# VH-VL binders against q96il0: the designs that were tried, part 139

Target 1, 167 residues: q96il0
Amino acid sequence: APERGAERRDTAPSGVSRFCPPRKSCHDWIGPPDKYSNLRPVHFYIPENESPLEQKLRKLRQETQEWNQQFWANQNLTFSKEKEEFIHSRLKTKGLGLRTESGQKATLNAEEMADFYKEFLSKNFQKHMYYNRDWYKRNFAITFFMGKVALERIWNKLKQKQKKRSN

## First folded at step 5 (VH-VL)

Design mh1i (framework fv_ebronucimab)
Fold by ESMFold2-Fast, scan of step 5:
Structure mh1i (fold): chain C 167 residues (1-167), chain A 120 residues (1-120), chain B 111 residues (1-111)
Amino acid sequence: as target 1 above (167 residues)
Amino acid sequence: EVQLVESGGGLVQPGRSLRLSCAASGFTFSDYGMNWVRQAPGKGLEWVSYISDSGGSTSYADSVQGRFTISRDNGKNSLYLQMNSLRAEDTALYFCAKDLSYGRYTFDYWGQGTMVTVSS
Amino acid sequence: QSELTQPRSVSGSPGQSVTISCTGTSSNIGAGYKVHWYQQHPGKAPKLLISKNSNRPSGVPDRFSGSKSGNTASLTISGLQAEDEADYYCQSYDSSLRAYVFGTGTDVTVL
């Protein structure tokens, strides 16, 4: 289609935002923060004469973005749900309802919430370590292909320049 | 060795309830999202439900939304599917399936399945 | 209910190549969502064979390969062997359904 590249569909399930750039651009565009992940999505520009190597790099970057957004969308939802469950459990243990005598939502003080934060961080330590491992692995792969694309572009420029000068 | 073992299937009348279980071993259960996938006799695979590693996020196929509830107990390395208001169309072999990794949207290990037959 | 279309069956002789197509729509494969492939022997659980269009998990022979073009993904089995006789399913994600979708399945027969 003529409008190829004006809008992208993501490959991630329902938690990841889909967006359009403000206008068609020759560069990548950064969108507003996703409602669930709090991360800014990137719309990747596709050149009309994109090489297979450039396409592989772009798709790797798109896949990494989708993976990253899904991870943080899930993490943020998990945090919010477990926080509410913790508050509910503690209020029940104290013999209190979910609402105060005035009808407002009952809350815990900072000292009580410190227990939740400590437990949440401890519980998710290994998960975050594996996330960091995968994040580094993906970034190394992206850097590798960025280097290959850069070398391809330099070689093509040199070949064109030499052909012009030699012919 | 990763193992997933489903149980709880059986013959049940339409409109009634059934609870499936899946016992996991050979990996850190609390680190992975889990899924239920079903296969009607002689038919193909249909994704049913998903639950995140902590249980904080769930999703369902439209055909089971409001009737089925997925849950997990990380202390027992167990996944569950509570099936209410069962229909003849829910008759299938039910597999539990493990996510490959955090957010990668593919299933690297499957159980052998448990058969659910909804019939009068 | 499956949303991706596969041929019901394909057949070949040992040593030949067979290709299984998986055809979707603009809301799944055509939208750029990746395709995964599973192998299922009779009475057994599915096994992940190809992930993300063309990636082979550890232990999967290189005679299995995947590709994608437009709305269609393909699984090619080269050097067909008797042990390859099984059902094969493609899988992707559908943005309209907001759900994972599987193919109708293909029965591979080794003659």
Scores: ipSAE 0.000, ipTM 0.451, lowest interface PAE 18.8, mean pLDDT 79

Design mh1j (framework fv_ebronucimab)
Fold by ESMFold2-Fast, scan of step 5:
Structure mh1j (fold): chain C 167 residues (1-167), chain A 120 residues (1-120), chain B 111 residues (1-111)
Amino acid sequence: as target 1 above (167 residues)
Amino acid sequence: EVQLVESGGGLVQPGRSLRLSCAASGFTFSDYGMNWVRQAPGKGLEWVSYISDSGGSTSYADSVQGRFTISRDNGKNSLYLQMNSLRAEDTALYFCAKDTEYGKYHFDYWGQGTMVTVSS
Amino acid sequence: QSELTQPRSVSGSPGQSVTISCTGTSSNIGAGYKVHWYQQHPGKAPKLLISKNSNRPSGVPDRFSGSKSGNTASLTISGLQAEDEADYYCQSYDSSLRAYVFGTGTDVTVL
C-alpha cells in the first residue's frame, strides 16, 4: 500500500493531479464529470505559436463546451427538483409520509412515474428542440473553422515549397 | 493599455431594477469572456456572472440566478448586467473583470467598480 | 456552497516571511483546477498577484511565490514590506458549482 499510495501522492512536484496533462503532453485532456451536467470537461492545449485563426477555433470549441455543460446542468437540476416535488405532492395527496416504516424513502409505482415523465418531456419539448438547433449550429461553425485552419496550414506549406524552389 | 470602466450604480429600493455597464478598451473585446464580481462593504469577493466571448454562453451564481441577466455588445466593446428584483443583500461594489483562458479561470484585469446600494 | 478556506489574518514584522493557506475540496483545487491569488489594498480593485498556482505576472516582485499540494494552495510573502499590508484572496474554479470560487480572504498586517 505504501508504494501505491506514494505513487498517487507524488504525481508531480508542481502539484499536478492525475487530471492534468502529463509533463510532456502536447494534447487536450479530459477532466472528471461535472456534478450537475454529468459531462466530462475537455481542457484544451494551447500552442505557443497559435495563429489567430487557431485561437478562434479553440475558443469556439471551449464556448460550445461551456454552453453544453450549462444546458445539461440546468436540465438535470430542473428534472431532479420537479421529480421530488411530484413524488412529494402525490404522497401527500394519498395521506402517506415521505418515508416508510423502515426509514426508506417512499416511492411511486411505475404507472404514476410514467405520468410525470410524459408531462416533463411534453413541457420541455420546445426547450430540447432549441438545444438541438443550437447544437447543430455550433458544430457547423466548428467544422467551418476547422476547414479554415486546414486551408491556412496547406497555404503555409505551399509558401515554404515556393521559397525553396525560388532558391 | 487595458481599461475597464463600470457605470450605472446607485441607490435603489428593494424590488426595483438597475442596469450596470462596463466599457472595455485596450484589447480585442470579442476574444474574451467577461465576468461580474461583487464585494459587499467590509466583506470578501463573490463571483456573480460570466458571459462567453460571443455571448452564446452565460452562467450565474445561485444567489442571483433568475434575477440577473448578463449581456454584451461586441460592436460597442460593452458588458452589461441587468439586475431585477433587487434585495438588500445585493448591496455591493460591482466589478467588471476580464477572463483570460478556459481551464485556467482567472481575472487578469479589473475595473474600479460601481457601487449598488439597495435600501428602503 | 463552499468557498475556499483561508485564515482570517496573518501578521509579521518587516523582513520576515508569512504564508497564507487556501484549502479547497475534490471539486476544485483537488480536481486539478489552478489556483490564482489577488492582492487588494483598501479602497482599490483587486490586482492579479499569482496565476496558475505559481506564475508571477510582470511587475510582481519575486518575494511573492505560490505553491500547491493536494487540496491546499499557499501564498508565501518573503521579506515583508509595509506596502504588503492588504487583503489577499485565492481563487479557483469549482466543477460541482460550475462557478468561480474565491477564498474567504486573509488580512495581512505588518507590525
Scores: ipSAE 0.000, ipTM 0.456, lowest interface PAE 21.1, mean pLDDT 79

Design mh1k (framework fv_ebronucimab)
Fold by ESMFold2-Fast, scan of step 5:
Structure mh1k (fold): chain C 167 residues (1-167), chain A 120 residues (1-120), chain B 111 residues (1-111)
Amino acid sequence: as target 1 above (167 residues)
Amino acid sequence: EVQLVESGGGLVQPGRSLRLSCAASGFTFSDYGMNWVRQAPGKGLEWVSYISDSGGSTSYADSVQGRFTISRDNGKNSLYLQMNSLRAEDTALYFCARHTELGDWYFDYWGQGTMVTVSS
Amino acid sequence: QSELTQPRSVSGSPGQSVTISCTGTSSNIGAGYKVHWYQQHPGKAPKLLISKNSNRPSGVPDRFSGSKSGNTASLTISGLQAEDEADYYCQSYDSSLRAYVFGTGTDVTVL
């Protein structure tokens, strides 16, 4: 029964938006950039005869995508929020208002902003290092399973070829 | 029917070690990540540790990092928690809990827990 | 590790509706991580009551409902019954801590 239900939620646990592929897709479908992470999500095509190994690979890729989306959505939000707070704090310390006389947002010069960037990078150094390590591990695992799926497909083709020779 | 049964709890002195076990049945154990969650007497729930379905990834709460080690044996449908350098504040009922698939990260089935008391 | 904030206790009479709030931060509920709810009767293990903000597992009465707005999730129990007297915990994930976080817990008393 094709009913538009609660399952049609456009937000993932990380706050990233989701999209739906066309009614039937024979290939993986790449959507527009997510509002929060700025990454393009991928919806994976599920073959009718998907093997357990192919299912494991697909689920690993889906889980990795969701993990990656969560990291960047939160990182982008944190950066923007802390940047705004830093600017407001500096302007307050200087006795300046949050708006210029023309009503525009007051800004800091590049030299002042360099202090923020250095502090942000330093504070988030370990977080980004762990992200890179985990990203590497996840991609290694995906590559490994992609290789296993490829070998399975080659083996199945060889088995089918042997059957044709026998019959 | 999914069942998780913890064992190995008991009374131990500070600085000693204890090993907890969790026996799983009623599902394909190797398809699920697993967690340990504890509850001190009269207090709330505190997540302790996670292990992935293959055992290739683990994580720990800051309060137990470096002292506790989570492990699993998929051939025996068993989860373990090796607890070293035990402290009085580790006194709690320790629950084994099954981790959901695919990033929604909640605990759909829980065991009854095994009590660990750390006192002199 | 940081905890999600819940009221210590909520009370109601049979047939009344009660609501339990669960307030987080921008690194957990505010970041879009889903909220899950557990019911724990005295001396028993926690039981999953609501998953993914508002989904009910098989066997959970429809008088239990969940919602989420901004940094706050809510569990509502309609038609309160004596058997609902228990502790309730919310749970989410915190991206900054890279850890699962539980609420402080709420004791529901049926008067």
Scores: ipSAE 0.000, ipTM 0.461, lowest interface PAE 18.4, mean pLDDT 79

Design mh2 (framework fv_ebronucimab)
Fold by ESMFold2-Fast, scan of step 5:
Structure mh2 (fold): chain C 167 residues (1-167), chain A 120 residues (1-120), chain B 111 residues (1-111)
Amino acid sequence: as target 1 above (167 residues)
Amino acid sequence: EVQLVESGGGLVQPGRSLRLSCAASGFTFSNYGMNWVRQAPGKGLEWVSYISSDSGSTSYADSVQGRFTISRDNGKNSLYLQMNSLRAEDTALYFCAKDTEYGRWSFDYWGQGTMVTVSS
Amino acid sequence: QSELTQPRSVSGSPGQSVTISCTGTSSNIGAGYHVHWYQQHPGKAPKLLISRNSNRPSGVPDRFSGSKSGNTASLTISGLQAEDEADYYCQSYDSSLKAYVFGTGTDVTVL
């Protein structure tokens, strides 16, 4: 049988959550949390008279959202897979099955899981450090372009007022 | 367009020091992490060192840790590798390599390399 | 020292498909770190061929494709051409070493 769900080219997860912005919306819309990243996606409103600068800002925000979604989807998938592998390995070492007599997934106690969490956090420290650095860099760039767009809008209002006064 | 030009390579005796430079152009140097990658004659690629865009983070391969120091000067668009206590095993073509955008953790542009030969 | 294992060589005829494997461990590919691929012609610098497991940089033909499953990544070259004769290296990041790691390299020969 074919696999259900779409896989992304650079990730193993089956895709991202779908969201449906309201029809006739003239505002940005926030969707439900993505199943894999746990982040809420934003649908950006595209005005018909969007300036090149406004388009650049919107694309930067969209690219940053996609980067952020991919990072956390990959991180959460990695965590889930390694956690499952760790639990299976420890249960096999104990001679236990993967399911309890009640049919639920067999789990390890909090003390045993603490070893996994410590190892996972240590193992991913560098990855998260670089993520935080680049998250700040991207938000700085977005803030900078937001400022440029705001100045452009103020300038355009002043130009429109001048034209109306002159004509 | 993006260019990376390495310099400073040459013949050096074991135990001596050498400083490599990489001149960058065609992109905003201060926005990207930079790397040194080496390749011994007829052999594969080996990552040597990394420096973050703001110099706040550096890392080194175990083989060079404590002997090599990576640094950068964003005002001069330049990357450096200070190599101390050189060994015959350090003989290689040294490439300057630019980080891609975050989340890719790959090297999108490479220089032509500068040859370092450690021999008596 | 290279940390990811690749076959030493792969050969094919023009128009055929060849696949190069790249096998890592639970601290790199198995940890979910992306795998990237580089093409290096003799006497030239490496060129980024595939990024983030399967993404092609601008200008790379679609006959080059990448995939990843578990501890192993693969580069597939379909419609093999003479210009594809080169060394191919995979690359990832290793959390235990806190270092970028390259594959041992594969020499592709077009017969």
Scores: ipSAE 0.000, ipTM 0.459, lowest interface PAE 17.1, mean pLDDT 80

Design mh2a (framework fv_ebronucimab)
Fold by ESMFold2-Fast, scan of step 5:
Parts: sequence; structure tokens; C-alpha cells
Structure mh2a (fold): chain C 167 residues (1-167), chain A 120 residues (1-120), chain B 111 residues (1-111)
Amino acid sequence: as target 1 above (167 residues)
Amino acid sequence: EVQLVESGGGLVQPGRSLRLSCAASGFTFSNYGMNWVRQAPGKGLEWVSYISSDSGSTSYADSVQGRFTISRDNGKNSLYLQMNSLRAEDTALYFCAKDTEYGKWSFDYWGQGTMVTVSS
Amino acid sequence: QSELTQPRSVSGSPGQSVTISCTGTSSNIGAGYHVHWYQQHPGKAPKLLISRNSNRPSGVPDRFSGSKSGNTASLTISGLQAEDEADYYCQSYDSSLKAYVFGTGTDVTVL
């Protein structure tokens, strides 16, 4: 097997694929799950003739997505860090090292991990309650603006029909 | 805000017993592990004993194993150290110390200590 | 008795930087257990200064920094001030002893 350094030098940085929407997109695009939040991001198509109202809706959706991504990225990082600390603490209490005699990473059984999950959920209960509250508020606002955009589009279609019939 | 107040120290003869107490306030006592740490006059810090938040786990330094017993009363926000068969080498200022956030393995708050002198 | 080795004393002038080493073994620092640092002024209880190798608790000036590599941890105090004159202790856990272990302590003298 090749050395880590040699293999990385053989691949150009521009060859590394990052999340990127398709080049010729005429609609919203859904990407792969973010490595930190584990949520699929939506990349919004921007029409050439985007109205101010459509822009407000798009920005609200983008802002909500960024807020949601950041919340879950932080939550997942906190969970992973505290899980590792819990495992190390329990191994420490047992007088065990972080590696088994064979050199493998030491682990805890499911029953022991249940203590951690119970504590983590209890500790984060209020945080999750506030998240749910804000999530509902944001979705209500998005729904409201979606209704306004729908009415604007109906009005524009009616104006286009009148223009077409006058010619 | 967070306070730990030790008591029960004093002058005792070798072979006798003392019980130390630590009164905690300003935090949810039942959520945190607690420790006793001692410091002989002019010397460094030495960890003595640990008790988990639910009293389900305890541990002791080899120098006190079998002689000292750590306990707690979560209803009274109190930590205890029962010291039996005291020796001159147990002479020290005894600190009550609170575990940091679960899993962090450090002590974020300390009491001012209670002096135990073992001498004939 | 302390199980982690620190220098007995370190001295510097105001504004200088000093570094305190904390050397352990394969059963403690070398086993991957975190290193924490405490500051103790004469006649007072220790104060947590650095947590988990390099993290500063709220209220600790950024001139205090910690690092860990292999069996050794280091505490660096930059821009020394008179108030930094104190005893400093490292602390970890030892899997062989099944106990928390403190360093031998370092007396920092300013001036």
C-alpha cells in the first residue's frame, strides 16, 4: 500500500469532489448529507427574473437551512465529543487503557452506553424543545411567504394572458 | 455561587478516627462526582478518593485504601470522608473538589480545605 | 505522592514567557488521558487553569496555554505578570494505579 503523503500528492486538489450543484440547473438541487449535520442541503435556483418577494422567500429558506445545518452540526459534534469522554471515563474507572491488549480501540457494551444516552437526552431536553419551537416558527413564516409568492405568480400569469390576447 | 465548605478536621493521635464533611451549594449536587484531595504542609497535591454522582462507584488512592471511606448524602448536599487508623503521613489540608462536566476528568471547584493533624 | 514530573521552579521577568513541563508514563499521559492544569496561590485552594490539555475555562486569560505530545504536557505563560507568581500543578489519570495523579508542582517566581 502507498504512503499517505505520496498518494495525496498524486491527486490534484481540484480533483477532490466537494458538494456542488449540477452546472446546468433550472430548479432547486438536493445534495448529499453534510458530514457534520447529516442533513441534505438544498441549493436554490435563482431565476433570471426573480421578484423581490421570491427573493425574500428564497433567502428565508436559505437562512432556515443554514440555521438548521448549524444546530445539528453543533449537536452532533457535542454528542460525539461527550460520547468519547464518557467511554474514556468508564474505561478509566475500570482501570483499563484506551486500547485493548491486542491494540484495538476499547469499547463499552450497550447496557453501559444506555447510561450515556439517557443522560445526554435529559441534559439536552430544553435545547431540543427550543429547537422545535423555532423550527415551527420558521416553517410558518416560509408557508406564509409561499402563499404570497403563489398569489404573485397567479397575478403575473393573468397579466401575461391579457397581453397575449391584446396582440 | 458555587460553594464547597469542608469541616471536621483537627488534631488526632495516630490510630484514631476522624470524619470530614463537605457542604455543597450553588449547583445540582446529585449530578456530579465528588473528590477528596489533600495537601501536606509545604507539599504538593495528592488525590485521595472519588465517589460517583449516584454513589454507585468509589475509588481510593493506594495509600488510604482500606482505611478511608467516601460517602455522600444527595438529599443534604453533603460529601463525607470517614478516616480510620490515621497515620502521621495523613497530616494534610483536605480539600473537597467537584468534578467538571460529566466525562471531563478535572476539578472545577474546590473548597478552602480543613486541616487534619495526626500527631502524638 | 505525585506521579507526574514537573521542574521544581521556573522564574522570569514581567513580560517574558515561561514554560512548565509535565512528564508522565505510558500508563497515564502516554495512554491518552487528558492533562489538566491548576494554579495555587499561597494559602488558597487550587484553581482550574487549563482543562483537557489546552482548553481555558471562562475567566482565564489567553496568555495561559497548554499542549500535549506523547508522554509530556506543557503549560506556557506568556506576558508574565506579578499575579502569576504561584504554584502550578498538572493532573491526569493513571490506569495502572487506577487513580488520579498530580504533578510534583512548579513554583513560578516573577522577577
Scores: ipSAE 0.000, ipTM 0.460, lowest interface PAE 17.6, mean pLDDT 80

Design mh2b (framework fv_ebronucimab)
Fold by ESMFold2-Fast, scan of step 5:
Structure mh2b (fold): chain C 167 residues (1-167), chain A 120 residues (1-120), chain B 111 residues (1-111)
Amino acid sequence: as target 1 above (167 residues)
Amino acid sequence: EVQLVESGGGLVQPGRSLRLSCAASGFTFSNYGMNWVRQAPGKGLEWVSYISSDSGSTSYADSVQGRFTISRDNGKNSLYLQMNSLRAEDTALYFCAKDSEFGRYAFDIWGQGTMVTVSS
Amino acid sequence: QSELTQPRSVSGSPGQSVTISCTGTSSNIGAGYHVHWYQQHPGKAPKLLISRNSNRPSGVPDRFSGSKSGNTASLTISGLQAEDEADYYCQSYDSSLKAYVFGTGTDVTVL
């Protein structure tokens, strides 16, 4: 069950970029910015000898990326939709058309848009607070597992040194 | 009010071509990636093709690569699938499906499908 | 083409629970890609039932739940009802194929 009403706008699964890294990549690959979230997706390299701990870290990073992409894609679409609705409403109030004489979209000046920004920020304050809390939680978990992976690699390196000396 | 309606299916001989269309309404078509998914009679779902919101990226299942071409016209809120060199194995109900706005791989809205039968 | 493995059929009595497994490989579910579930009644288009492993879209009853562990995802239907008789498909993404992959499908029968 959701803890904080996370389901309110998450009716669809998170996805990954449809771009793939260069063939036989040995490192993580970063793609172009997503149209909706404006974030660059990361395609993670999966080594042949990946440990269970390394797999846990990679999956956590993948899930965090998808969560982050979904949040900002949704937020950006909501902002754009509400902005256009606000502009249309205000232009109608002024008795103006949606297009200028030159055929371009009619716009409001910065002072007129201040009301929209104020309302949007106030309405989304709680949502952004919870996003920041979850973002810190996720990054703490990633950092913790990165530490565990580092310790595992140190131990394996020491084990290899000792084995060589014993031979 | 969100709807996808497929058209263009029919009976066609092997080796010939057919073009499917999908008309979208009730959402901003230009904001979403689109997919074609097919289902042979009595069989399971098979993903066919994808096109990004701006047509900058397309992909195809190996079974149709080189024969099918996906395209879209955002000004007409329409998606297309050009099917060339049709084979008996392409016989299926073809669905138009929309990418979820919050995830890339789930299809949250589906059309009712258009039937393509490839037979001599 | 690679597809995810599901049992052909599962059955239960009204009010019981059934679980459908969806088993993939290291290039899809095992690589950490999310699993989505679709319900298809005879003669109708598929309907998104579960997204992102366990998320329920608006209008989907609480008795449907999803989970994922390793290479396997599961859909559980509790409190089975007659209207649950349908085909169920899992779906993920495969990094090696660079394609969406669907499961083989499971027919749910309410006895």
Scores: ipSAE 0.000, ipTM 0.462, lowest interface PAE 19.1, mean pLDDT 79

Design mh2c (framework fv_ebronucimab)
Fold by ESMFold2-Fast, scan of step 5:
Structure mh2c (fold): chain C 167 residues (1-167), chain A 120 residues (1-120), chain B 111 residues (1-111)
Amino acid sequence: as target 1 above (167 residues)
Amino acid sequence: EVQLVESGGGLVQPGRSLRLSCAASGFTFSNYGMNWVRQAPGKGLEWVSYISSDSGSTSYADSVQGRFTISRDNGKNSLYLQMNSLRAEDTALYFCARDTQYGSWYFDLWGQGTMVTVSS
Amino acid sequence: QSELTQPRSVSGSPGQSVTISCTGTSSNIGAGYHVHWYQQHPGKAPKLLISRNSNRPSGVPDRFSGSKSGNTASLTISGLQAEDEADYYCQSYDSSLKAYVFGTGTDVTVL
């Protein structure tokens, strides 16, 4: 059977309570850093009278957060894996084992590791550039919908005031 | 199509020389280390030689050290094995094999091989 | 002249599971170097089957799995099928020899 991907994906911790100030409202709250991405997730509060537009904005923000966390989790995993492979490759070239005489993991000096970091950054330059472009696009879309939600709320308040004063 | 094609094998007398070639296509040859692996008739696989992507590093199995020379021409997408002082024990199908990036030390792409027979 | 020890042959019936061992030394598998597995059908070039102890390349059925413990790696073929009849080779790196090393090879027969 295929491995269960959901079992290895990050999920919101069960049993964590949201913050609800005593003002007939609850607010968004920030969770602990993710193990893989090292980013703090935001848990979004859902109002009982959420409009379709407000729901669309919230889902867009949630999707953007998941995309961002997934990108950095994958990047950190790729970095760790390639770093280990690079160290193994260099030790092989020197004819050295993966362990020292004391039984500790063999490692490379700072000069050799600097070569790896330079190569990793160069290799991933376009990937990071595309990440920045997508990040800007997503934030533009979020800002656009935040504006629409703000206008909807203003319009609804004006409509309610008009109805209230018409009676 | 991503592939490796070996050539240059044949019948040769003991003590003589042969040069094998391997033509790479469908991938960026200059990004990969390359290997030669051989298989005697009815026997298992034996690693022969390695060359890094930039030709800066080479290594050889003890059985061929001093007799064989691995080289490459990245401009021609080609790998070579110069075999000198051939012995009957060098009789084998010779495979060209692509190394993985960053030293996982395995072969993810193989050619079909070229047969070298050393006999009088 | 292979440096890693495998059983010469393993047999099974269709639908059963078979396991192939690959035993090394402190200078290769015991030193922490990864073990990789290749499948070779008669008259064909070897094909990568498992990389880095347990990673399955794209296109390889999930019936093939790899593991490693101490000086020994294992390849397990579950749900054995007729097309699995082939020679199987493990491969690692040896720090003392400064060389890639292959296993002795195992012939899998499906009866």
Scores: ipSAE 0.000, ipTM 0.470, lowest interface PAE 17.1, mean pLDDT 80

Design mh2d (framework fv_ebronucimab)
Fold by ESMFold2-Fast, scan of step 5:
Structure mh2d (fold): chain C 167 residues (1-167), chain A 120 residues (1-120), chain B 111 residues (1-111)
Amino acid sequence: as target 1 above (167 residues)
Amino acid sequence: EVQLVESGGGLVQPGRSLRLSCAASGFTFSNYGMNWVRQAPGKGLEWVSYISSDSGSTSYADSVQGRFTISRDNGKNSLYLQMNSLRAEDTALYFCAKETDYGKWYFDLWGQGTMVTVSS
Amino acid sequence: QSELTQPRSVSGSPGQSVTISCTGTSSNIGAGYHVHWYQQHPGKAPKLLISRNSNRPSGVPDRFSGSKSGNTASLTISGLQAEDEADYYCQSYDSSLKAYVFGTGTDVTVL
């Protein structure tokens, strides 16, 4: 089973890691931030005797993480693209070239960039609202399956206790 | 159907005014920058004017600066070109053209054009 | 003059390749602005053929390709077909004119 609060870089789930040689691990491992999403991935430990319900919970958590990574990677790329397009459009409006006379990329004043950030956040409000809705739905599902796994473990423990009592 | 349809062209005397219209359909007009591009008979394409999606920015070719005014009505999905003090050299087929994405500066959709003839 | 320079005409036989040059200045193509290409059949509106130097829009055959080097861009039509007979225009942006600029146009004939 996965352990709570595991954040050690030297501990790798399932005994494999790009940062460390393959070795036995009993803990979930939290990696460095992804280059695109800027989120830290969790590598999930797979126990040798994982139940079907435990597998479903783990896969749901993995799928949710992948969805979250994709959303923020796409959002960050969209931000970078729209920032570049905003700069190019404002330079076009001013009649300026894409590069300064020194050959460096032309840039906008901090006040103009502040206007872009305000516009970007406002423009993406609905997209972020849908993200939050789906995030809550996914976390509700995860919590529900966590409850099912907990009940399964209690039931199995009670079964063992009853079998011991009858023997 | 995704299209642009120009109207308002005709024969006009030098020094007079004419207003062109462009009706957009099949796409979200309010999301895109719009342009007017003209083509004199038997000649090449010449960019005339630009307007941003929110009407916050406009620009004009030097040949029409101070004489032409570009405008749009996003509620009516329409683009306009007010042409004042017309000259013989303004004689051309006038195309309405849509920009793709902000800052990419090319035209992915064109209308069929409306002919403006400036002659005495 | 605000126009980019193109040859007036190019010709080829069916199945051959033709190349159209588009030469600008340090204030447009030489300044790093992208070059886009349009195809115009007689009596019709221009149609986007190549965007951002070499990108081919959906529906444009793969026999059309674009490239850019320094102050010059090129459109190449391979496997020339009768329906390729049209006028071709390059387009960029000029920082000194504060305007989009078009090429002088090239008439392609399929002989």
Scores: ipSAE 0.000, ipTM 0.448, lowest interface PAE 21.1, mean pLDDT 80

